# VH-VL binders against Small ribosomal subunit protein uS7c (rps7): the designs that were tried, part 5

Target 1, 178 residues: Small ribosomal subunit protein uS7c (rps7), of Euglena longa (Euglenophycean alga) (Astasia longa) (p14760)
Amino acid sequence: MSTRKLQKRKILPNDSIYNSLLVSQTINKILSKGKKNIARYIFYKSMQNIEKIKNENPLDIFKKAVDNATPSIELRTQKRKKGQISKISIKTKLERRNKIALKFIINSAKKRSEKNIIQKLQGEILDAYNNTGAAVQKKEEIEKSKSPVNNNKKFISKNKKSKNKKQKKRLKRKKNIY

## First folded at step 16 (VH-VL; from s1 with heavy chain A103W W104Y)

Design z2
Fold by ESMFold2, look of step 17:
Structure z2 (fold): chain C 178 residues (1-178), chain A 124 residues (1-124), chain B 112 residues (1-112)
Amino acid sequence: as target 1 above (178 residues)
Amino acid sequence: QVQLVQSGAEVKKPGASVKVSCKASGYTFTDYYMHWVRQAPGQGLEWMGYINPDSGGTKYHQNFKDRVTMTRDTSISTAYMELSRLRSDDTAVYYCARDSEMWYIYDEGAFDIWGQGTTVTVSS
Amino acid sequence: DIVMSQSPSSLSASVGDRVTITCKSSQSLLYSSDNKNYLAWYQQKPGKSPKLLIYWASTRESGVPDRFSGSGSGTDFTLTISSLQPEDFATYYCQQYYDTPTFGQGTKLEIK
């Protein structure tokens, strides 16, 4: 006796340059709605710059960066739906883990001290590719939160604040001298 | 069609305050920092500070930080600069100027659009 | 604050002349990561607000005549007007936006 229509699920298309869902998801997270063309410019320019720096396929670099920023943790939400897990779990698990890593990369990039968002994003991607940087550090903090001693989270948080201040001061000094 | 239109000239006594308005049109007000620059008669340009009209966050030049307040009203695309405890050497033309770069792309840019200026005269 | 030093403070020239104005910064304005110089040039006519001419040291703003050009890198920058016109009578300012914005003292161009 229900007359309600089912809401259509939103499906995010692959990006037009790399034909990659991961790239589309990344672009969607960079800026708020209504600024998609600017977000595309930011991401694609960062990728072009990465290609020039590394002389490698930038999509492969980005995928490794995302993998390095992906925490190795149990996804508790999937446990509630055991009847469906066999049909969804492998692909959905990867997609959910990638979304966590994308959040870490984008949020960490925005907090960097470079003068523009293109340089911020490319720097964070390259750091994560090398298994360093704030996104990887956040991933490591999440992995350590499974430990029985919560004191490590307190020390890591304080060390991150001190490291970020010191790194910001060093970058400012180099630009002013050069 | 992109314009910054400022409020009219002001005459003030020493010790008073002045609040200058700057209404933006023809572009997305919240995408660009708004700077304030003043010019005393026969003198050069002096940067006073900026506001991020999206967040309301401000940065003031040290010379003004204890006397200046920059605000905005995003509903009417208007920035404001208030200068308190006016002195005779605050007599100047005050300009608002748009940063040429969107604040989420570059932290700094040149100033590509300027208001017409607001003359503030401080005399006893 | 980064100090911007302009020279000359004033300049007299005839219509058709080539004019150069220099600007020196107390620190490099080149950001090596994006390879851009954070330097702009403005023109201001009496009683008017400043007008952006050049940004990123050498990029001409749209609508600015081709006779205006900018050059230089690091700490030394030049604005050139290749064939001076009567409407070019104005004061010219350089400005850095590498850090807290600062302006040069200005160069008053007087046309005979």
Scores: ipSAE 0.006, ipTM 0.569, lowest interface PAE 10.7, mean pLDDT 82
Fold by OpenDDE, look of step 17:
Structure z2 (fold): chain C 178 residues (1-178), chain A 124 residues (1-124), chain B 112 residues (1-112)
Amino acid sequence: as target 1 above (178 residues)
Amino acid sequence: QVQLVQSGAEVKKPGASVKVSCKASGYTFTDYYMHWVRQAPGQGLEWMGYINPDSGGTKYHQNFKDRVTMTRDTSISTAYMELSRLRSDDTAVYYCARDSEMWYIYDEGAFDIWGQGTTVTVSS
Amino acid sequence: DIVMSQSPSSLSASVGDRVTITCKSSQSLLYSSDNKNYLAWYQQKPGKSPKLLIYWASTRESGVPDRFSGSGSGTDFTLTISSLQPEDFATYYCQQYYDTPTFGQGTKLEIK
């Protein structure tokens, strides 16, 4: 029985410049093909540019931008009876919602028309700071969705029960083969 | 020894293109931005742009963005600057210069190492 | 673009003289996060490439004599040569690299 060593989720440390977990998370989202130095450069250069433009603490600006892009709810796809797919609104932890916001910001930045990724990211952060831009729009779209709010307790319990049932069935099938 | 060695002097006609090379030695070529600066006869220094030798990413000054192309060959640690649609006012000495800071660091730096310059003369 | 203005455009001096060149930027070159001024000084002799003298407004490049010093912060900067030597007659440029790099127009230092 290969005891899959539960890979201890390496706690992501704070970044070295701003001492922020949020910054570290953002850099990791920017990361492409394992080039962490490039991702760092992109982010920090964007922040530097923002600081130069606004003459304010870029971390505060970034935090506000993330807050503005952070949805109050998460939309999840639920399979209904007869193969129908519906979207349900779930209340999630702030950490998860922040990750969603970062995804919105990064993805929206990539779609911008500026010449390079630094300018794109800078632009999107500034727009989000001003409660504008595509990332904020995505947030608003999620919040406007008339999807019924399912109580988190029932959804988590069903998924845990389903995973446990599947694991138990897999274990029973393995026991019956030997 | 850290050094930049540029290609020789060029004489071109108006409308032609010129490509200047800059070979780097004595340091890791891909760690530093390579800048290009020109100087017309008796005039000051004018920044043209830079290239990230690692990624190939470029930033051009607006005055040159439609005419300048910066490239690199990492296998031979050489940067190239091509200027097209040459005019008489493009007559200048062209310099490559290394950024003093590594490109992946937060801070940009001054230009600490310069090539010897390449004279480009545009005449009819 | 940030505009750099040097003064004077030309200066005549003698060996042993104290020389001061000033550079003014259209915007502050002080970055609040690292408290550094993104300003450099270069020396250029005729027919030669520019040589870096000072970076971060006041830090001497390696191999630069002690007679060269940089001072200033924000928008006003100064290059000082405490005692002019024969080899110091050249053109000097300030440069900002706070944003898109720009140079001053230069100061030609000539023998009196």
Scores: ipSAE 0.019, ipTM 0.584, lowest interface PAE 7.1, mean pLDDT 86

## First folded at step 17 (VH-VL; from z2 with light chain P101W)

Design n4
Fold by ESMFold2, look of step 19:
Structure n4 (fold): chain C 178 residues (1-178), chain A 124 residues (1-124), chain B 112 residues (1-112)
Amino acid sequence: as target 1 above (178 residues)
Amino acid sequence: QVQLVQSGAEVKKPGASVKVSCKASGYTFTDYYMHWVRQAPGQGLEWMGYINPDSGGTKYHQNFKDRVTMTRDTSISTAYMELSRLRSDDTAVYYCARDSEMWYIYDEGAFDIWGQGTTVTVSS
Amino acid sequence: DIVMSQSPSSLSASVGDRVTITCKSSQSLLYSSDNKNYLAWYQQKPGKSPKLLIYWASTRESGVPDRFSGSGSGTDFTLTISSLQPEDFATYYCQQYYDTWTFGQGTKLEIK
């Protein structure tokens, strides 16, 4: 088994129109792999339409929409061993939160009632920009129901059996009923 | 060449079922809805429903919902329409037609490619 | 369903004539956000399957002669054949695709 297949060879390039990593990430999420040119067409047409409607820079509108749909997740450090999380680790977690927001926006857009995907995406972005719409609602649901995301939970191997044993011990604390 | 080729004519008795096939070629079968339309002798066109060949999901017109089943086999790029409990007024030419728009772009499109039609005759 | 009404139901004309067929929908087919009318026209010759002529009310399908044109918006639509040819003998159907799909009853064009 070669360890070379575990190495990342390329960093996702910025998109060619807005020179934005966020836009590249968005395009990659719109459709299944192998349909990237169609996904570009969908996204760029949505952005063009947003610009015509708002007479504002559509990238700024999109960034605000993503920010509004990004869940506010508190980072935690290991309590037993106090330490400062590295700036690179924090940046990686923020990028994952943006990916969650992108998933909310794209999935919510696909469920909209407009007649084509370009109008659906455009509408969801504009709603999120105004801090409304289904993507923002999903973000609010996450913030109400979730614990802060721990860097160690997602990036460092943890024994899930140990956590599950603690949870099962709580359930097994029931005494025998008479 | 983009083409839809349907199965041959069928003669059926009332109460039977018919299953018409529609083989697509020259385009990505799973990117476009496949519609079914029928035309009784001397009559106009009647939309019956569609299938999303990617997911297998269907939408049927209410007049056919309890008797029609649309399926597909993506490995051979073929859609099927089965109409059960046939009546004499089901005598018609049955067409498959491709939606002109990719289903992930527009929810509705015109029909830009049609099969040659399959004549189904229901008589005792 | 959105009801589509065509007129006339039958029409006789000579080669070279200008022919107009109208189609009326029971509700607007214009989606104002994309500015498109979800309306198509088809030609069907006897014994043949329908052939798409016009979509989005006024866009000619590839390979359709430029003597065919579509116009109209909202609820009222027109197919025009500017100079009728012998091969244009057929039945013509309008179709809405704004909400599901329904066809007009057809217009039979006979050439004298």
Scores: ipSAE 0.035, ipTM 0.637, lowest interface PAE 7.4, mean pLDDT 83
Fold by OpenDDE, look of step 19:
Structure n4 (fold): chain C 178 residues (1-178), chain A 124 residues (1-124), chain B 112 residues (1-112)
Amino acid sequence: as target 1 above (178 residues)
Amino acid sequence: QVQLVQSGAEVKKPGASVKVSCKASGYTFTDYYMHWVRQAPGQGLEWMGYINPDSGGTKYHQNFKDRVTMTRDTSISTAYMELSRLRSDDTAVYYCARDSEMWYIYDEGAFDIWGQGTTVTVSS
Amino acid sequence: DIVMSQSPSSLSASVGDRVTITCKSSQSLLYSSDNKNYLAWYQQKPGKSPKLLIYWASTRESGVPDRFSGSGSGTDFTLTISSLQPEDFATYYCQQYYDTWTFGQGTKLEIK
């Protein structure tokens, strides 16, 4: 049985300019087709422009924008019996919710009407900072769709059931040898 | 021609400060990180930190964090490294070196251009 | 900090010899997103500044002779000089730039 060494998930390092994990995560979200250099360029230029426009720390502006676009809940698709798909509200860690916010900001930026991607991203960040724009609207839509979180259904991750079944099978096999 | 020219040799007493300059020419000064590396006599190379000449942002090695200050003057394409509270073990050749990658595309690169080095001697 | 270990610390060779220097990192220098090894090799002559020879583990810097080659991936790297020339006697350093910047202790190449 080849013990596939669980490749330790490389912890994403902070970016070197702002020393921020959030920035690194954002750059990775911008990344398309493996062109990391372009993604960095787009983000940092957008931040420089924001700094010039606002005459404030662009990182603080960006953090506020992300905060404004961060939903309080996550909607997950649940497959019900008979092929019906329902959306359920789940409380998730802030880190996960921030990732959702970043997705909203980046996707909304791409749909803007400005001439280039730098201006689109800059525009969306500034709108989000002002608690406006499509990213913030998406957040609000998620929060309005709050179906009552039936607290009781422990999403027991299939992985824990599989581990418990394997452990129970191992324990049963050991009991049958004695 | 792309080059880095550093200030002249310095002799300092223990407890004093030294400020070394590095003037860049032949390229856009603000597009590349400027690194500082030192080398004690007969020893290897030690990375001290870098500065982003555009933003002024810095990252220092932990061994120097409390004693080193990196600055720049963009008007004259010059980077500065100041080391305070000098000790005898700070006696070394100090180098400025350009990162081979533009700071906005890669955060980490090799050092493709080096200054000629500045000898700093700390002697009681 | 990532620790870089070079071997040997010193070696003696003759003109025309094939020379190999090894460098080992305490962590992998391979970045999965771009599939590049963040390793460089430098040459330093007495009283002179270091000179970049190889970057990305195997790419030669402009103006570097073909007799210099870099190989390896992950944690094990090698600098090879195929046929040693008189001007190649110097100290060689490996460097990682995967996480911050750290150098190997150096390898002094002397004339036999």
Scores: ipSAE 0.008, ipTM 0.569, lowest interface PAE 9.4, mean pLDDT 85

## First folded at step 19 (VH-VL; from n4 with heavy chain Y50W M102Y)

Design o5
Fold by OpenDDE, look of step 19:
Structure o5 (fold): chain C 178 residues (1-178), chain A 124 residues (1-124), chain B 112 residues (1-112)
Amino acid sequence: as target 1 above (178 residues)
Amino acid sequence: QVQLVQSGAEVKKPGASVKVSCKASGYTFTDYYMHWVRQAPGQGLEWMGWINPDSGGTKYHQNFKDRVTMTRDTSISTAYMELSRLRSDDTAVYYCARDSEYWYIYDEGAFDIWGQGTTVTVSS
Amino acid sequence: DIVMSQSPSSLSASVGDRVTITCKSSQSLLYSSDNKNYLAWYQQKPGKSPKLLIYWASTRESGVPDRFSGSGSGTDFTLTISSLQPEDFATYYCQQYYDTWTFGQGTKLEIK
């Protein structure tokens, strides 16, 4: 049995310009088809433009924008019996919620009408900073859909029980072959 | 032609400070990180840190963090590296080197252009 | 810090020979997001500054002869000189720039 050496998930380092994990995460979200250089260029150029426009620290502006777009809850799709799909509200860690906010900002930026991706991203960040724009609207929509917070304890327990049951079934099947 | 020209050789006593200059020409000085690397006699290469000439931001290797200061003068496209509290083991050739990538594209690149090196000798 | 281990420390060869230098990193230099290896090779002649030869493990710098090639991925890398020329006798260094910058100890290539 080839012990697949669990490749230690490389921890994403902070970016070298702003020394921010959030910035690194954002650049990775912008990244498409392995074009890391382009993703960096887009983000940093947008930040430079924001700095010029606002005459303030662009990192602070960006952080505020992300905060404004960060939902208080996460919506997850739950498959119910008979093929019914329901959305449940789950309390998640702030880090996860920030990642959702970044997704909202980036996806909303791409849908903007500005001529290039730098201006689109710049525009969406500034709108979010002002608690406006499509990213913030998406956040608000999630928060309005307050389905009853089903206590996360039951979901984690079922997945662990299912994995343990599958593992026990696999172990029982191996014992019955000898 | 793209080139980096460094200041001349220095002889210092232990405990003193040395400041080496690196003048850039042939390219936009503020577009690339400037790195500093040293090489002791007969030894390998050791990275000391970089400076962003545009913002003035710096990143130092932990071994030098408390003794090295990197600065720049954008008006004359010149980077400076100051090393304080010199010791005999600081005797080396010091190089400035340009990052091969724009700082706003890559924060990690190879070094494509090098200065000629500055010999710093620390002797009692 | 990522440790770079270069081998051999020294090598004697003749003009026209095929030469291979290896470099091993203590950690993978492959970045999963862009699928690039953050490794470079340098040539240094006595009394001169290092010269960039190869970056991204296998891309030749402009002006570098075709006889120089880089290969490898992850933790194992190789610099190959297909046919050694008189001007190629020098010290060669590998460098990682995946996390900060560290160099191998060097390989001195001498004439036999």
Scores: ipSAE 0.011, ipTM 0.578, lowest interface PAE 8.3, mean pLDDT 86
Fold by ESMFold2, look of step 20:
Structure o5 (fold): chain C 178 residues (1-178), chain A 124 residues (1-124), chain B 112 residues (1-112)
Amino acid sequence: as target 1 above (178 residues)
Amino acid sequence: QVQLVQSGAEVKKPGASVKVSCKASGYTFTDYYMHWVRQAPGQGLEWMGWINPDSGGTKYHQNFKDRVTMTRDTSISTAYMELSRLRSDDTAVYYCARDSEYWYIYDEGAFDIWGQGTTVTVSS
Amino acid sequence: DIVMSQSPSSLSASVGDRVTITCKSSQSLLYSSDNKNYLAWYQQKPGKSPKLLIYWASTRESGVPDRFSGSGSGTDFTLTISSLQPEDFATYYCQQYYDTWTFGQGTKLEIK
């Protein structure tokens, strides 16, 4: 059984308008890869519309909306021990929580009945900001079940012997040893 | 540059079917709905339905939903409209038309690019 | 279906004339949330496909001369041609795209 060699992750730069990693992550999730300019237009136009409606900093509104859609549950990986947790592990947990909330907001927005995606996204963000809407409902559904949010879809396989011989064991995202 | 080129004129008898093709070029075929519109001789324009070339999903006007089938082949950027159980009052020019908006941004848009039209004549 | 009514059904005019074509919808075409009117205008010459002139009620399509203008909101819309040219004699259609797509009956603009 071969341990797969760890690969460095690409660093996603902050967006150019709000200088926010959260905004960059959101833009990347709105549309399929390769449509980044259109996704930026959608997000920034939604934020401009929110600012007009609320007369408040739209980034602060968006951050609160994301927080309201973030489930308050423990996220588990395949292998998690207290002694293995470091500042890198803490950053990984934050990134996974953001991804979950963004998924709820974007997927819920796309299912709304408004006539265009800009209005759909605007409406879902404002609802989540007010602690309502389908994204927050999905968050509450997860919290009521008290189940961990399982964001791992693959088991670690060591079938590739030509790689990862010198690397420490990768965390098994779907296997708990506790 | 941006073009929709349709198949040639057809003559059919009542009860037959017709399948019209619409080949897109000069733009990303899967980013826009493709609409079908017909125009009977001396008459106005009648919307028949759309296909999403990305998913293959369709929406048909109630007047045609039991007789029309819209399909596409993304490998050749071509949309198709098939109308079955033809009647003499189906004699018309059939157009394909591109939605002016990306389907993932607006649910409805105007029609900014039109095919040249395909004349279908239905007679005994 | 939203019904679109055009007026007049036909008119005759001379090169250089200013003409106005109206279009009325049975329901408002204004979506309050994005503040857009879901209305378009098309030109069609005999034997040719329709050509988009105006969308969102007042936005000119690329390549359309500035003598064409669209105005109106809600249920009442107007296409204005400020100085007719020989190539402008055609049939004009309005179209709603607020809920599905329907066209007006057309306005035939003929040369005197």
Scores: ipSAE 0.090, ipTM 0.664, lowest interface PAE 5.9, mean pLDDT 84

